# VH-VL binders against q0atu2, part 71

Target 1, 119 residues: q0atu2
Amino acid sequence: MLDKKARIRTSREYRNVFEKGKRLSGRFLIIYYVENALDNNRFGFITNKKIGMAVIRNRIKRQLRAIVREYQGQVKNKHDIVLVARAGIGKSSFEGMEKDYIAIMKKAGLFARNANKID
Key: E = the ipSAE of ESMFold2; O = the ipSAE of OpenDDE; V2 = 0.75 times the mean of E and O plus 0.25 times the DockQ between their complexes.

## First folded at step 3 (VH-VL)

Design ra42 (framework fv_recibokibart)
Fold by ESMFold2-Fast, scan of step 3:
Structure ra42 (fold): chain C 119 residues (1-119), chain A 122 residues (1-122), chain B 108 residues (1-108)
Amino acid sequence: as target 1 above (119 residues)
Amino acid sequence: QVQLVQSGAEVKKPGASVKVSCKASGYTFTEYYMHWAKQAPGQGLEWIGEINPDSGDTNYAQKFQGRVTMTRDTSISTAYMELSRLRSDDTAVYYCARGQDTFLEDYGFDLWGQGTLVTVSS
Amino acid sequence: QIVLTQSPGTLSLSPGERATLSCRASQSVSYSYLHWYQQKPGQAPRLWIYGASSRATGIPDRFSGSGSGTDFTLTISRLEPEDFATYYCQQYESSPWTFGQGTKLEIK
């Protein structure tokens, strides 16, 4: 559920992140990230056949978008970030994916505020 | 079973319009782009355009801009390609194919319809 | 638009031989966005190799893809009778998405 402006949309933009960006691996996620020249962050998502059937990939994609949306205010401004789901993510819980996302974003130095969600 | 099923062959006169359908089953219709490609007799594949079934956003090859319209009906998981002002060189097999949403899904066009032969004859 | 040129247009070989099919792009294409399709007469194309070098599901290991930049190659190490078909390369780097004109593999 991300606004159109916050999504990486074109092949050129994805290519820029992969070829110019840094890479960090988590347990279930790999991120590629690069600074952009915009006033906002943009996110891209990759879920390939190695993850499992379409029903699993579609669930993962929706859950990752929800996680990113929830923590978008805590991400350092002016970055293009692509999340690549690793094999095995389909067996993860929502909380497991969320925990991995927070850990990898902190390791990348991309969280500007405390990233822990507190109700 | 994951599949794309296209409408049957059509014979049209020059100047007419044709509307080809492509019904998806076995996957979430709105999660993949739908592409359309043309193959004239004895020729190679030519990309016509794409539609995002979720948003309805379209992108067409310049050669077909102004003559092609792509739509979808999410309630029946069906995509449509309408080509207007038909010419004899529009005679071709037209394919629908499932593609990635700018790398959000599988790479390449991994699922194809069986093709629809459109013959433009005077 | 990126123009893909395949060579040769027709390749006549016998079963057991090695086939090498070339695809050249008018502009650089990231290998992740170069795909190959196999098409037999009367059939829809089938995704064969994606991202220049990854075999699609069910594709025999005698098929390999390679290349980067503007030069890409599809290689069949030892032709089987069922391999005789037309092969198309396709780029997903820049809209409009384009296909090469095809290489027809025919039995000698």
Scores: ipSAE 0.013, ipTM 0.561, lowest interface PAE 8.6, mean pLDDT 85

Design ra43 (framework fv_recibokibart)
Fold by ESMFold2-Fast, scan of step 3:
Structure ra43 (fold): chain C 119 residues (1-119), chain A 122 residues (1-122), chain B 108 residues (1-108)
Amino acid sequence: as target 1 above (119 residues)
Amino acid sequence: QVQLVQSGAEVKKPGASVKVSCKASGYTFTEYYMHWAKQAPGQGLEWIGEINPDSGDTNYAQKFQGRVTMTRDTSISTAYMELSRLRSDDTAVYYCARGQDTFLESSGFDLWGQGTLVTVSS
Amino acid sequence: QIVLTQSPGTLSLSPGERATLSCRASQSVSYSYLHWYQQKPGQAPRLWIYDASSRATGIPDRFSGSGSGTDFTLTISRLEPEDFATYYCQQYEDSPWTFGQGTKLEIK
């Protein structure tokens, strides 16, 4: 579970990442990311209406938070990162989402090249 | 002005159907889910169901399955809830509400219609 | 379905006092998918606190939400006359998206 200080919580903070951040698209995920002035990383999660009904969107959010938590120690510090789920994510497996996340983070330069599962 | 405006009060006989409308303005209608909730006189809130205005997909609470139908008309930014085979215990204020999912992680209902009183009596 | 139980059902207090409203879930609510609404007589509910602890836009800082898992709390540090209303919690963990029965905050 991500603690409260590691979560992007306000619409203003999300807007800042969307407007000033860099965008990178994967198979199931889009990330928006920007350096912050804090001593830690913060993550946000958006599961849009196009993914499906709220029960599916909430499942996807929980799975993505679990993935982010597993690899949090591999992420370069001082970033605000928003994960936006693509419509097709509802048909993906947990492992598919995990592989996509790792690939995108490495491509963004936010991850060690040989990132490993933390637990 | 971001708002949801519902149709006026209805009085129906048992066994009839009622169709309540909810007109959205001030935002992109298809970007948010629309939810419906029931509040019987002196009682709390009860969730009825939701519709994705983009796809038309619906999800209903089990208690209302078979009697409720939710639809929308994107050309006029209006959502509808039809409740059939009305009973006395369907007498309530019915609310539409917008589900937030664009910028926040929250799925809270951040915008509500004014409510529609439906009275079922004979 | 997840059942939310609010306590007390009615809380009688005077302006200036502290109010503590509880919401208990029958099952764990993951990732703070718990929201609070304020409703005044004859009015529609209004989103007050979302994701357990985040104040909705325009909500005074005397209101705070806390909790995780099965136990959630809404606190009003110093009651104003306008705060007397019914407060509902709602879970967004699993369908159906259930509400608690409400806590009515009334003037003593």
Scores: ipSAE 0.013, ipTM 0.601, lowest interface PAE 8.1, mean pLDDT 86

Design ra45 (framework fv_recibokibart)
Fold by ESMFold2-Fast, scan of step 3:
Formats: C-alpha cells, sequence, structure tokens
Structure ra45 (fold): chain C 119 residues (1-119), chain A 121 residues (1-121), chain B 108 residues (1-108)
C-alpha cells in the first residue's frame, strides 16, 4: 500500500502538476511531473472509463500503486507525479505496465538509467 | 458539517463596487480551490474565476478580467470577490463553491447559498 | 474555450416517465472531468453526478450518467416529483471552466 503522505490527495495538488508540470507519454501511461517544495515524492493516479468498467479501472489503479511503491526508492526525491492510464492499459499484463512505467520514468530523468526491478 | 456561508444581498448604483464574502467551515480552508460563479435572473451559470486559498493565486475568466478581484483571509477561512465598475447586467446571484476531490473528479461539491447583487439607478 | 450545449432546453414530462438529458461538448472532454449539477428555484446548485457516471453521495440510483468524448447523457429512469429541476453539465477539462445552458425539467 502506498503511504498516505506519498499520495496526491486534493484537486489543488493535481492541478498544480497538470498546469506546471512536464508531460511524457508511454505505451499505456502518461505522466505529468513537477518538482515540489516538500521533502518527499507524491503520486497521483487517473483512470477514465475508456479503460473499461469500474472493476477493471480499480484493478489497474491498484496495480499501478503497487508498481509505484515497488520502485519508489529509485525515484528522484521532491517530485509530484501523476500517472494517467491510457485506453489500452486494460489489455496489458502487470509486467507490461511495469515495463512501461520504468521506461517512461527513465526517459523523464526521474530514474537512474540502470534502475532495475527488484523481485 | 462542511459549509460555505455568503454575505447578504446588496443593492448598488452603476459605477460602484461590491465585495461578497464566503466563509468556509468544516474543512481545511487552504487545501481546496474556491470558485465564483454568476447567475443572472432566469439564466444559467457562468464561471467568473478561482483562487488558491493557500497561495492567493487567482485565475479569472477573460470577460471579467480587469473588473474582478478575488482575495482570501486564511485567519478567518473567508474568501472574497470584489466586482468593480458595476453595470446593470451585473445584476445576478453570485455563488462561491469549493473545488473538491482528486484530479480524477475535480468538481464543485459544496456551494454557498448565493448573494443577490442588484445594480440599479 | 469549450462550449457545452445541452438539449433539450426544456423537457416537459410527468412523474413516472423516463427523462434523457444531453450535453454535447465543442471538443473532447475526459470522462473524469464532466459533471452534472441539479438546481431548484431559489437554491444553490448541488453536485449530482461527477466523472460522467458516478453519483454524488445520497443521490438515488434512478439517476445515471454516461458518455465520453463529446457526447454525454444524464438519465432518470422513473421521475419522482422532487426531480423536477434544472440540470447543468460542466467541464473541468480546460480553463475557463464552463457550464452548459441547462435543461429545465418541468411537470407536464
Amino acid sequence: as target 1 above (119 residues)
Amino acid sequence: QVQLVQSGAEVKKPGASVKVSCKASGYTFTEYYMHWAKQAPGQGLEWIGEINPDSGDTNYAQKFQGRVTMTRDTSISTAYMELSRLRSDDTAVYYCARDYGSFEWPAFDIWGQGTLVTVSS
Amino acid sequence: QIVLTQSPGTLSLSPGERATLSCRASQSVSYSYLHWYQQKPGQAPRLWIYGASSRATGIPDRFSGSGSGTDFTLTISRLEPEDFATYYCQQYESSPWTFGQGTKLEIK
């Protein structure tokens, strides 16, 4: 479970990331990200109905939170990051989502280039 | 519990200014944007602008830019909207509303009761 | 700015009937950013449906929302007397935030 302090909670915080942040798109994910003035990272998750029914969207959101938690030690500190799931994510495997996350975070310069999954 | 309470009705002459207040209670005032909307008699809703009560930053709809000023006082959890150089077509009910929820569903979830501003000679 | 067009402007029906209210956007609006508000005469608007299809707390299950892209719908399966009001759609996709002109649901 991702710590509550590491989650973007309010409309104000999401809008700050959307309006001031950079955008990068992957195969299944789009990220918006901006430096924050805190001493920690915060993550937000957006899933819309084009992905599928509520049960699928909730599963995707849980899986994305698990992926973010698994790799949070590799993320450069002091960033607010919002993950937006693209329509095709509903057909992806957990491993597919994980690989896309790693690729996009590396491209954004938020991960060390040699960062790897820890099983 | 969560509530927005606005100041009472005002009657103003053309050219005057009006300042409407919106007092928040039941939540942390600085955590959610506050919006203002106009509703002329018998008409629909029109967004005027927003304020970040934490920073004081504002964003206004173009048609009100230059005549509207939004402020807040965090010590009393109150937002203000001032409209200057009033015209007869500014006669309307003005609402404040809280912007709640995550970016997944940012919506105006709690509204003030409205303040009727009448501009007449 | 995104323009929201609601139809019909006025819908005259009787209790017990089904109501279907449309909201069309001039450009695509993400599902999560399309909301519906109910307003009765002399009252403030109330959040009714958020994210196109999610009922706000306490809203009866006879209300449902659907749609995506530019075409959104609010449906009331079986009208009750208290449902007669004006309904507004609203987009939060891009600033300035805009409302539709409203659909007034009135008793026939």
Scores: ipSAE 0.006, ipTM 0.565, lowest interface PAE 10.7, mean pLDDT 85

Design ra46 (framework fv_recibokibart)
Fold by ESMFold2-Fast, scan of step 3:
Structure ra46 (fold): chain C 119 residues (1-119), chain A 121 residues (1-121), chain B 108 residues (1-108)
Amino acid sequence: as target 1 above (119 residues)
Amino acid sequence: QVQLVQSGAEVKKPGASVKVSCKASGYTFTEYYMHWAKQAPGQGLEWIGEINPDSGDTNYAQKFQGRVTMTRDTSISTAYMELSRLRSDDTAVYYCARGSELWDYPGFDYWGQGTLVTVSS
Amino acid sequence: QIVLTQSPGTLSLSPGERATLSCRASQSVSYSYLHWYQQKPGQAPRLWIYGASSRATGIPDRFSGSGSGTDFTLTISRLEPEDFATYYCQQYESSPWTFGQGTKLEIK
């Protein structure tokens, strides 16, 4: 789904985002986000046990990665962003998750003004 | 820091049941799934099932459905796997392993030392 | 269920040589959910490479993983004596979680 360099990979990196980042809550998602010193954005995904069994959590993670990948070009560069799924996300549609993601990213000011620009 | 310590080796007769324990330390027991895997002598690894230590919900591989029961005791941070109606082909080392749920790559990040279960007549 | 097939079953090489181990899935597996474990005789498996290509903490850089879809590879660029072990791939794409049958890397 996402390129390896676009993923947050270690517990230490996740902790950095939680400790230093800002938090915004949507209907199905919470994001934690902080500016990084890299040339690119990195995304992390957390689906905890209250969502359901591992098969449900893995499905949600795949769907969230697909959403993030689709809108990757609209995200302001140089941020580490962790998406945390809320308990109710398992009952949401793909479209519902997508709309929540767009809404929360816009509210955070993380979407560029010229979203969908053609180079 | 994170440790999974399993109970000792068992010798059982065909038809008996065995209950293996896995005591967790160094992390919040209820925040990670606990998995169990089988390794018969000279063979590879086979996933048996998983338990959510918070809810007690379980999911078992079809091959073990009806013979395996997974439970936990949150007061002592211990998970259990009970295998009933033992057969000779249940002779194996059984491992518990923690499911990694904190990062992008859920896998089995910490393993117990293994428990040898021998089923012989 | 997703079946993982590893090849070769046994790979006999000498220290200093390059090792290439294959893992093929019966269905597509997101590379984030394909992992490799190292196991030595009498020991529990140890997570070695996670998400197809990321080294676990403390794993030497001579180990690299690659692949996507149904075809994954573990490469050891220059074998050291301590690398001779059995390696298992594992998928966490869909339940039941499954392992490959293992590739035993043995000294010539």
Scores: ipSAE 0.013, ipTM 0.595, lowest interface PAE 7.9, mean pLDDT 86

Design ra47 (framework fv_recibokibart)
Fold by ESMFold2-Fast, scan of step 3:
Structure ra47 (fold): chain C 119 residues (1-119), chain A 121 residues (1-121), chain B 108 residues (1-108)
Amino acid sequence: as target 1 above (119 residues)
Amino acid sequence: QVQLVQSGAEVKKPGASVKVSCKASGYTFTEYYMHWAKQAPGQGLEWIGEINPDSGDTNYAQKFQGRVTMTRDTSISTAYMELSRLRSDDTAVYYCAREGTDFYPSYFDLWGQGTLVTVSS
Amino acid sequence: QIVLTQSPGTLSLSPGERATLSCRASQSVSYSYLHWYQQKPGQAPRLWIYGASSRATGIPDRFSGSGSGTDFTLTISRLEPEDFATYYCQQYESSPWTFGQGTKLEIK
C-alpha cells in the first residue's frame, strides 16, 4: 500500500505536473514528472475511459500502485510523477506493465543505480 | 456551468417501463463515465450501472440485469436509463452521476438533481 | 459484493460537539477507493471525502477521514448547524460499487 505522503492527492497537484513536467511515453504507460520542493517522491495515477470500464481501470490502478510501491526505494528523491495508462494496457500482463515502468523510469533518468552494480 | 439535469417526476403502474434522462452541460460529455443510482424512500443509495458515453459500453449490477438498459445520445449530451417491468419496490429517486477520472482516485464528483419515479396501482 | 455497514444509524448531537462516524467493510478496501458523501433532505449526494482522508474542494477542515483495510472513520471536530445531514461511505474497490446504509446526523 502506498503511503499517504507518497501520493498526489489534489487536482491542482496533478495539473502542476502536467503543466510543468516532462513527458515520456512507453509501451503501455506515459509518465509526466517534475522535481518537487519536498523531501520525498509523490505518485499519481490516471486511467481514463479509453482503457475500458471502471472495473478494468480500477484493476490497472491497483496493479500500477503495487509496481510503484515495489520500486519506490529506487526512484530518485524529490519528484512528483504521474503515470497515465494507455489504451492497450488492459491487455498487458502484470509483468508487462512492470517491465514498461522500469524501462520508462530508467529512460527518464529517475531510477538510481542498482546496489549490486559496481559504479 | 458544469451540471447534470434530469427529467421530471414520473408515475407508473406495475409492469410498465420508465425512461429517465440526464443532460450534461459544461464539460465534454464523452470523456467521463456516467453512473446511475437508486434511492428508495428513507433508504440509502444503490448503484444500478454505468455507461461509457463514448463507446456506449454498459455494465449493470446483477440485481437489475434484464430489467435495465442504459443508452446515450452524444449529439445532445444526454444519457438515459430505462427500467422495465416496474414493481412497487422500484419506487425511488433515481440519480445520474459523473465518474471523475481526471485524477486519482475515481469517484462520483457531479450528480443530477434526481428523478422521482413512483410505481403505484 | 462488498457490504459496507455504517454505525451508528442515527447520531444525535448538539452544535459544538465532536462527531465520529464509522464505516466497516465486509472485505478489505484500499483506502484510495473509499469515499464519503453528504446528503441533505431533498438534495442529491455531494462528494465530501475521497480516498479515505482527502477533503473534496470547498470542504471545511473540521472534517477528517481516516482508516484502512475494513475500518474507516469520518470525524467532525466541532459540529456546525450546516453539518447535520446523512453521510454515506462508498467503495470503489470492486464491482458492483456499493454504498453504506448511511449515518443520519441529527440535532439533539
Scores: ipSAE 0.015, ipTM 0.596, lowest interface PAE 6.7, mean pLDDT 86

Design ra48 (framework fv_recibokibart; at its last look DockQ between E and O 0.04; V2 from the best seeds 0.00; counts 0 for: pae E 12.9 > 2, placed apart)
Fold by ESMFold2, look of step 4:
Structure ra48 (fold): chain C 119 residues (1-119), chain A 122 residues (1-122), chain B 108 residues (1-108)
Amino acid sequence: as target 1 above (119 residues)
Amino acid sequence: QVQLVQSGAEVKKPGASVKVSCKASGYTFTEYYMHWAKQAPGQGLEWIGEINPDSGDTNYAQKFQGRVTMTRDTSISTAYMELSRLRSDDTAVYYCARGDYSLEFPDAFDIWGQGTLVTVSS
Amino acid sequence: QIVLTQSPGTLSLSPGERATLSCRASQSVSYSYLHWYQQKPGQAPRLWIYGASSRATGIPDRFSGSGSGTDFTLTISRLEPEDFATYYCQQYESSPWTFGQGTKLEIK
């Protein structure tokens, strides 16, 4: 689970990311991201009713949170990042979502290069 | 299936407090903001404030700052709004509403409670 | 705060007619943060249009929304009896998240 400090918390914070941020689309995900004035990253997660019933949307949010937690330490700091699930994501696997996340975050320039590499 | 059920109507005297409950079902309570709105008789809608049910963080309209307290109990998926120092112009229907995180356009109120009438009279 | 002014306050029309409801903001609102709700007497509001132009689930094609900046419009191309209600616009550009005062669409 993500630490509470790493969560986007208010409607205003979400709106700031959507209004001021950059947008990139992947196969299953859209990310919106903007630099923040904090010393850490914050993540938000959005599913809408067009994806499916609440049970399906909740499962997807849980899976996306797990993916973000896995790679949180490799993300460049000082960003607010909102992951928006695209229609059709309910038919994807966890691995499919994970690959999409990695690709889109790399394309956005948000991964710190070789952060976990050892000699 | 997705539903917000509010507590029943209340009659209060000026100066008292009221606490309205809003029980959520059919979705994960902590993954959506809960908002509260006021509608005085024959009038339009007025936003009171919001709570993030996961963190407990709140944001209130300035008009209600200092008189409203929003809380929640995640174990029973219930949000609460308490309004203190009631005045006659607090007579209204109070709604809870879930903030919808729609694709690209979050924050629409997609599910509303049935409303709770609070009457303030001497 | 952003004031939303709806016009007209009351719109009296017959079934089959076209209705145009206006919502004007006191300052610019990004289209993604402008929403419309329908409310009938004794009932809670219902989300109708979100993000200025997207219909909520189950909302008929005769409803369309448009606009940007300070001017937003809800149009009903051909009124049905069930469409007579009060409609509110709402903005999420700046807190507090304000509603317009409503347009009551009544049967002539």
Scores: ipSAE 0.005, ipTM 0.568, lowest interface PAE 12.9, mean pLDDT 85
Fold by OpenDDE, look of step 4:
Structure ra48 (fold): chain C 119 residues (1-119), chain A 122 residues (1-122), chain B 108 residues (1-108)
Amino acid sequence: as target 1 above (119 residues)
Amino acid sequence: QVQLVQSGAEVKKPGASVKVSCKASGYTFTEYYMHWAKQAPGQGLEWIGEINPDSGDTNYAQKFQGRVTMTRDTSISTAYMELSRLRSDDTAVYYCARGDYSLEFPDAFDIWGQGTLVTVSS
Amino acid sequence: QIVLTQSPGTLSLSPGERATLSCRASQSVSYSYLHWYQQKPGQAPRLWIYGASSRATGIPDRFSGSGSGTDFTLTISRLEPEDFATYYCQQYESSPWTFGQGTKLEIK
C-alpha cells in the first residue's frame, strides 16, 4: 500500500476532490485532480461493481496502487488525485493500465512530458 | 525481523480437512496480501490462492475452488488455509507467502513461511 | 490462464560456467509482474529476481534477469557452488497467478 500520508482516506477528502477538482477520462481510468495545501501528493482509488466481482475490484485497486507508486516521483507535487476505474479495466492488462495512466496524467499536465516506463 | 511461521506437520485421512496457520510478525499484517502455494513431493510450486488480510477478500485458483477456504485473524496477525475433502494427491508441503506491496515491482512473494507438510493417507 | 514454460528442465553445469535459464509465457506478461525464485532441497523458495530484472536484497550481481513480452531469461554469469538449485519463474499479470515448472540447475 501507499503510505498513509500519500492516501486519500476520508469521505471529506474524496468529496473535496470530486467537487473542486478537474476531471479527465482515459480508456480505462478517469482521474479527478485538485491542488492541495500539503507538501505531498495524495491518491485515492475508486472501483465499482461494473468492473467485476469484489475479487476483481480488489485486484484492480492493487494494480492501480502499484502503478501510482511506481510513478509517484514523476507527478507534480501538491495534488490530490483520485483514480476511478472504468468498466473495461477488468479485462485490461497491467501494461495497458500503465499506459493509460501515463497518457492521462500527461494530458492532465501532472506528469513530465518525457515520463515513460522505466526499464 | 519480518517472518512467517507456519503450523506443524499434519497427517490426515482421505475425506478429512486440514487447517494450516501462518503467523506473521515484523510488519503490518493487513498491508500485504497473503498467498498460499502447494508443492507436491518432487514437484514444482502451485499457487492456491490469496487473501487480503484487511478486507478478508479472497481469490482462489480454479483447481481448489470449493475445497479451499482462506481466513485470517488480524488480532494475532495470523492467516489460515483450510483444505477439505482431502485426497492422496493433496499430500504436499504448503507454504504461505507475503505479497510484497513495497517493492517497485509489486506482488512478488518476498517472505515465505517454512512450509507445512500435509500427508494424506488411508 | 497464463502458462509459464521453463527450459531446460534440468541444466547440468560446472562451477565457473555461465548458466542461461528461459521462461516463456503463453501470453504477454508485463516485466513488472515477472519474478524468479530460488529453492534448495528442504527449504522454502526465496525471492531472487523481481520485475524481470531487479535483484532481491542480498542477491549477488552475477545473477541477472532480462526479457519482455513472452520471453524472459535468468542468467548466472559465473556459477558458484551455492547457485545449484531449482529456479522458478512466476507471473502476477493475471489471475490465477502461476509458476513455471522450474529449472533444476545441478552440478555436472
Scores: ipSAE 0.012, ipTM 0.639, lowest interface PAE 9.1, mean pLDDT 89
Fold by ESMFold2-Fast, scan of step 3:
Structure ra48 (fold): chain C 119 residues (1-119), chain A 122 residues (1-122), chain B 108 residues (1-108)
Amino acid sequence: as target 1 above (119 residues)
Amino acid sequence: QVQLVQSGAEVKKPGASVKVSCKASGYTFTEYYMHWAKQAPGQGLEWIGEINPDSGDTNYAQKFQGRVTMTRDTSISTAYMELSRLRSDDTAVYYCARGDYSLEFPDAFDIWGQGTLVTVSS
Amino acid sequence: QIVLTQSPGTLSLSPGERATLSCRASQSVSYSYLHWYQQKPGQAPRLWIYGASSRATGIPDRFSGSGSGTDFTLTISRLEPEDFATYYCQQYESSPWTFGQGTKLEIK
């Protein structure tokens, strides 16, 4: 799990991101994102039955959290970001999800320089 | 079938604590918020708080802050609400209810437990 | 917190009549975040209408919801005996989530 500080924690906070945020679609992911009044970024994750069985959805959520953690320091501060997994994500590799995440975050203008580095 | 099954009625003395359980079945427990609501005899519904069963994060109504604790055990798909320092006006039926926090179905309480009567009597 | 006021508190009607139940919010509530629940004595509440106007699964089409801003209405076009119950509105606009005090629909 991400640190408490880095998580969207209440149902109301998820609603605010969907209502007020911008939407950007990738191949396997949709992100909704909005500036917050905090000193940090917060992430949320949504999976649905269209992806597949619960074991697949749980794997996807775990893998998305791992990806977010690895690139956490490259995200522009003060944003609430919700990742919504699209139906086709169940057929993707870990590397495919990671590339899609980097691409959409860059397109959204949310990544600082060097988002592709794994140093 | 999707259902929420709550623990049985409790009788407690003022100052005691009570812990009510809510066992979920028929859906993925970690994909919905669990809410708790109070209904005093002959009265309407009052929201107590919510827990995200995936993260364990909680959010409580100010009136109950400091006296309520919500937890869950994902291995048995069970949510818990513990209310401490019980008073006579805590006598009520307590309900758990499922809420979808996704964009497609924003948090209407679509499935409810049967309710747990908690009686606080000296 | 948003206060929801339901009126009337009790509505006495006969089967076959039309019922109109009102829910008024102390501040604006997005249409999509006002919900209605039905509760019968000794039973848990049941989701009836969500997002002001969408019927929950299995709810008869004689029930309709409408409204926006601060004024919302639940209408039952032709009452059946099983419709006599207490109805609660609820807002999901801002925390804490709040319910109205309920309108009890009773047989005249």
Scores: ipSAE 0.567, ipTM 0.863, lowest interface PAE 2.1, mean pLDDT 90
ESMFold2 (binder alone), look of step 4: mean pLDDT 92; pTM 0.944

Design ra49 (framework fv_recibokibart)
Fold by ESMFold2-Fast, scan of step 3:
Structure ra49 (fold): chain C 119 residues (1-119), chain A 121 residues (1-121), chain B 108 residues (1-108)
Amino acid sequence: as target 1 above (119 residues)
Amino acid sequence: QVQLVQSGAEVKKPGASVKVSCKASGYTFTEYYMHWAKQAPGQGLEWIGEINPDSGDTNYAQKFQGRVTMTRDTSISTAYMELSRLRSDDTAVYYCARDQGEWYPGSMDVWGQGTLVTVSS
Amino acid sequence: QIVLTQSPGTLSLSPGERATLSCRASQSVSYSYLHWYQQKPGQAPRLWIYGASSRATGIPDRFSGSGSGTDFTLTISRLEPEDFATYYCQQYESSPWTFGQGTKLEIK
């Protein structure tokens, strides 16, 4: 569950990210992202009818929110990020979505270093 | 099938409060903003305010600020608009309407049938 | 507040004629945030055109919307009897969100 203030809720806020943000495509995800003037990151999620029926789209949204929540501490501060699910995401596993998210966030330069990781 | 069903007509005295309900069905209630609008007899549409059903955050038109309160109950997919300290010029049909969402902000694609509120002296 | 001024207030025409309804904003409005509604007496409004130019589901192609900045137009190429109604423009550019006063399209 993401904190409500960490979610992009208005259509206007989504449009701002699409119009002013950068775009990066992954295997199952496209992200649009722009720096914001807030003290926190905000995330938006889009699943369109190309993915499948409502039950599939709702599952995908729930899984993406869980992934974002798990990795939110690694995301560089002060960004609005919209995740758009690609048509093929419905056939992906949770692990597949997670790996794609990590890969695109790293490629976008949005993941911060974690220097205190010790084995 | 997406629907918004509002509560029935009300007659109130000046100074009273009225609470209008708007029950949503056929979609995920928390994913779409809800708007409320006023239409006085023979007049045009006037925006009152909006609520984010997920967070409960609200935004009201200045004219109604201090007299209007918008709330929701996610367990029954119902939005509420309460207008207090009623005046005769609050006599109107009140509508709830769903914001179409992510691509075209503020576009209200599904409307309730309207609730007539009459404020009589 | 952004004030939307619609003109004319009343437009009297016959079926088969072309109708042009104007909506002028007191400040610039991004076209994605300008919408049009149709309302018939005793009924709730219906979303008609969204994002200045996109027809809502089921709206006939004789309806078109255009415009940007402060000047927006709703055009009906050939009026049908069912088109006679009141049309409202609405903006979502700046809070508070506002409607125009409406243009009543009536049979001549």
Scores: ipSAE 0.000, ipTM 0.544, lowest interface PAE 14.3, mean pLDDT 85

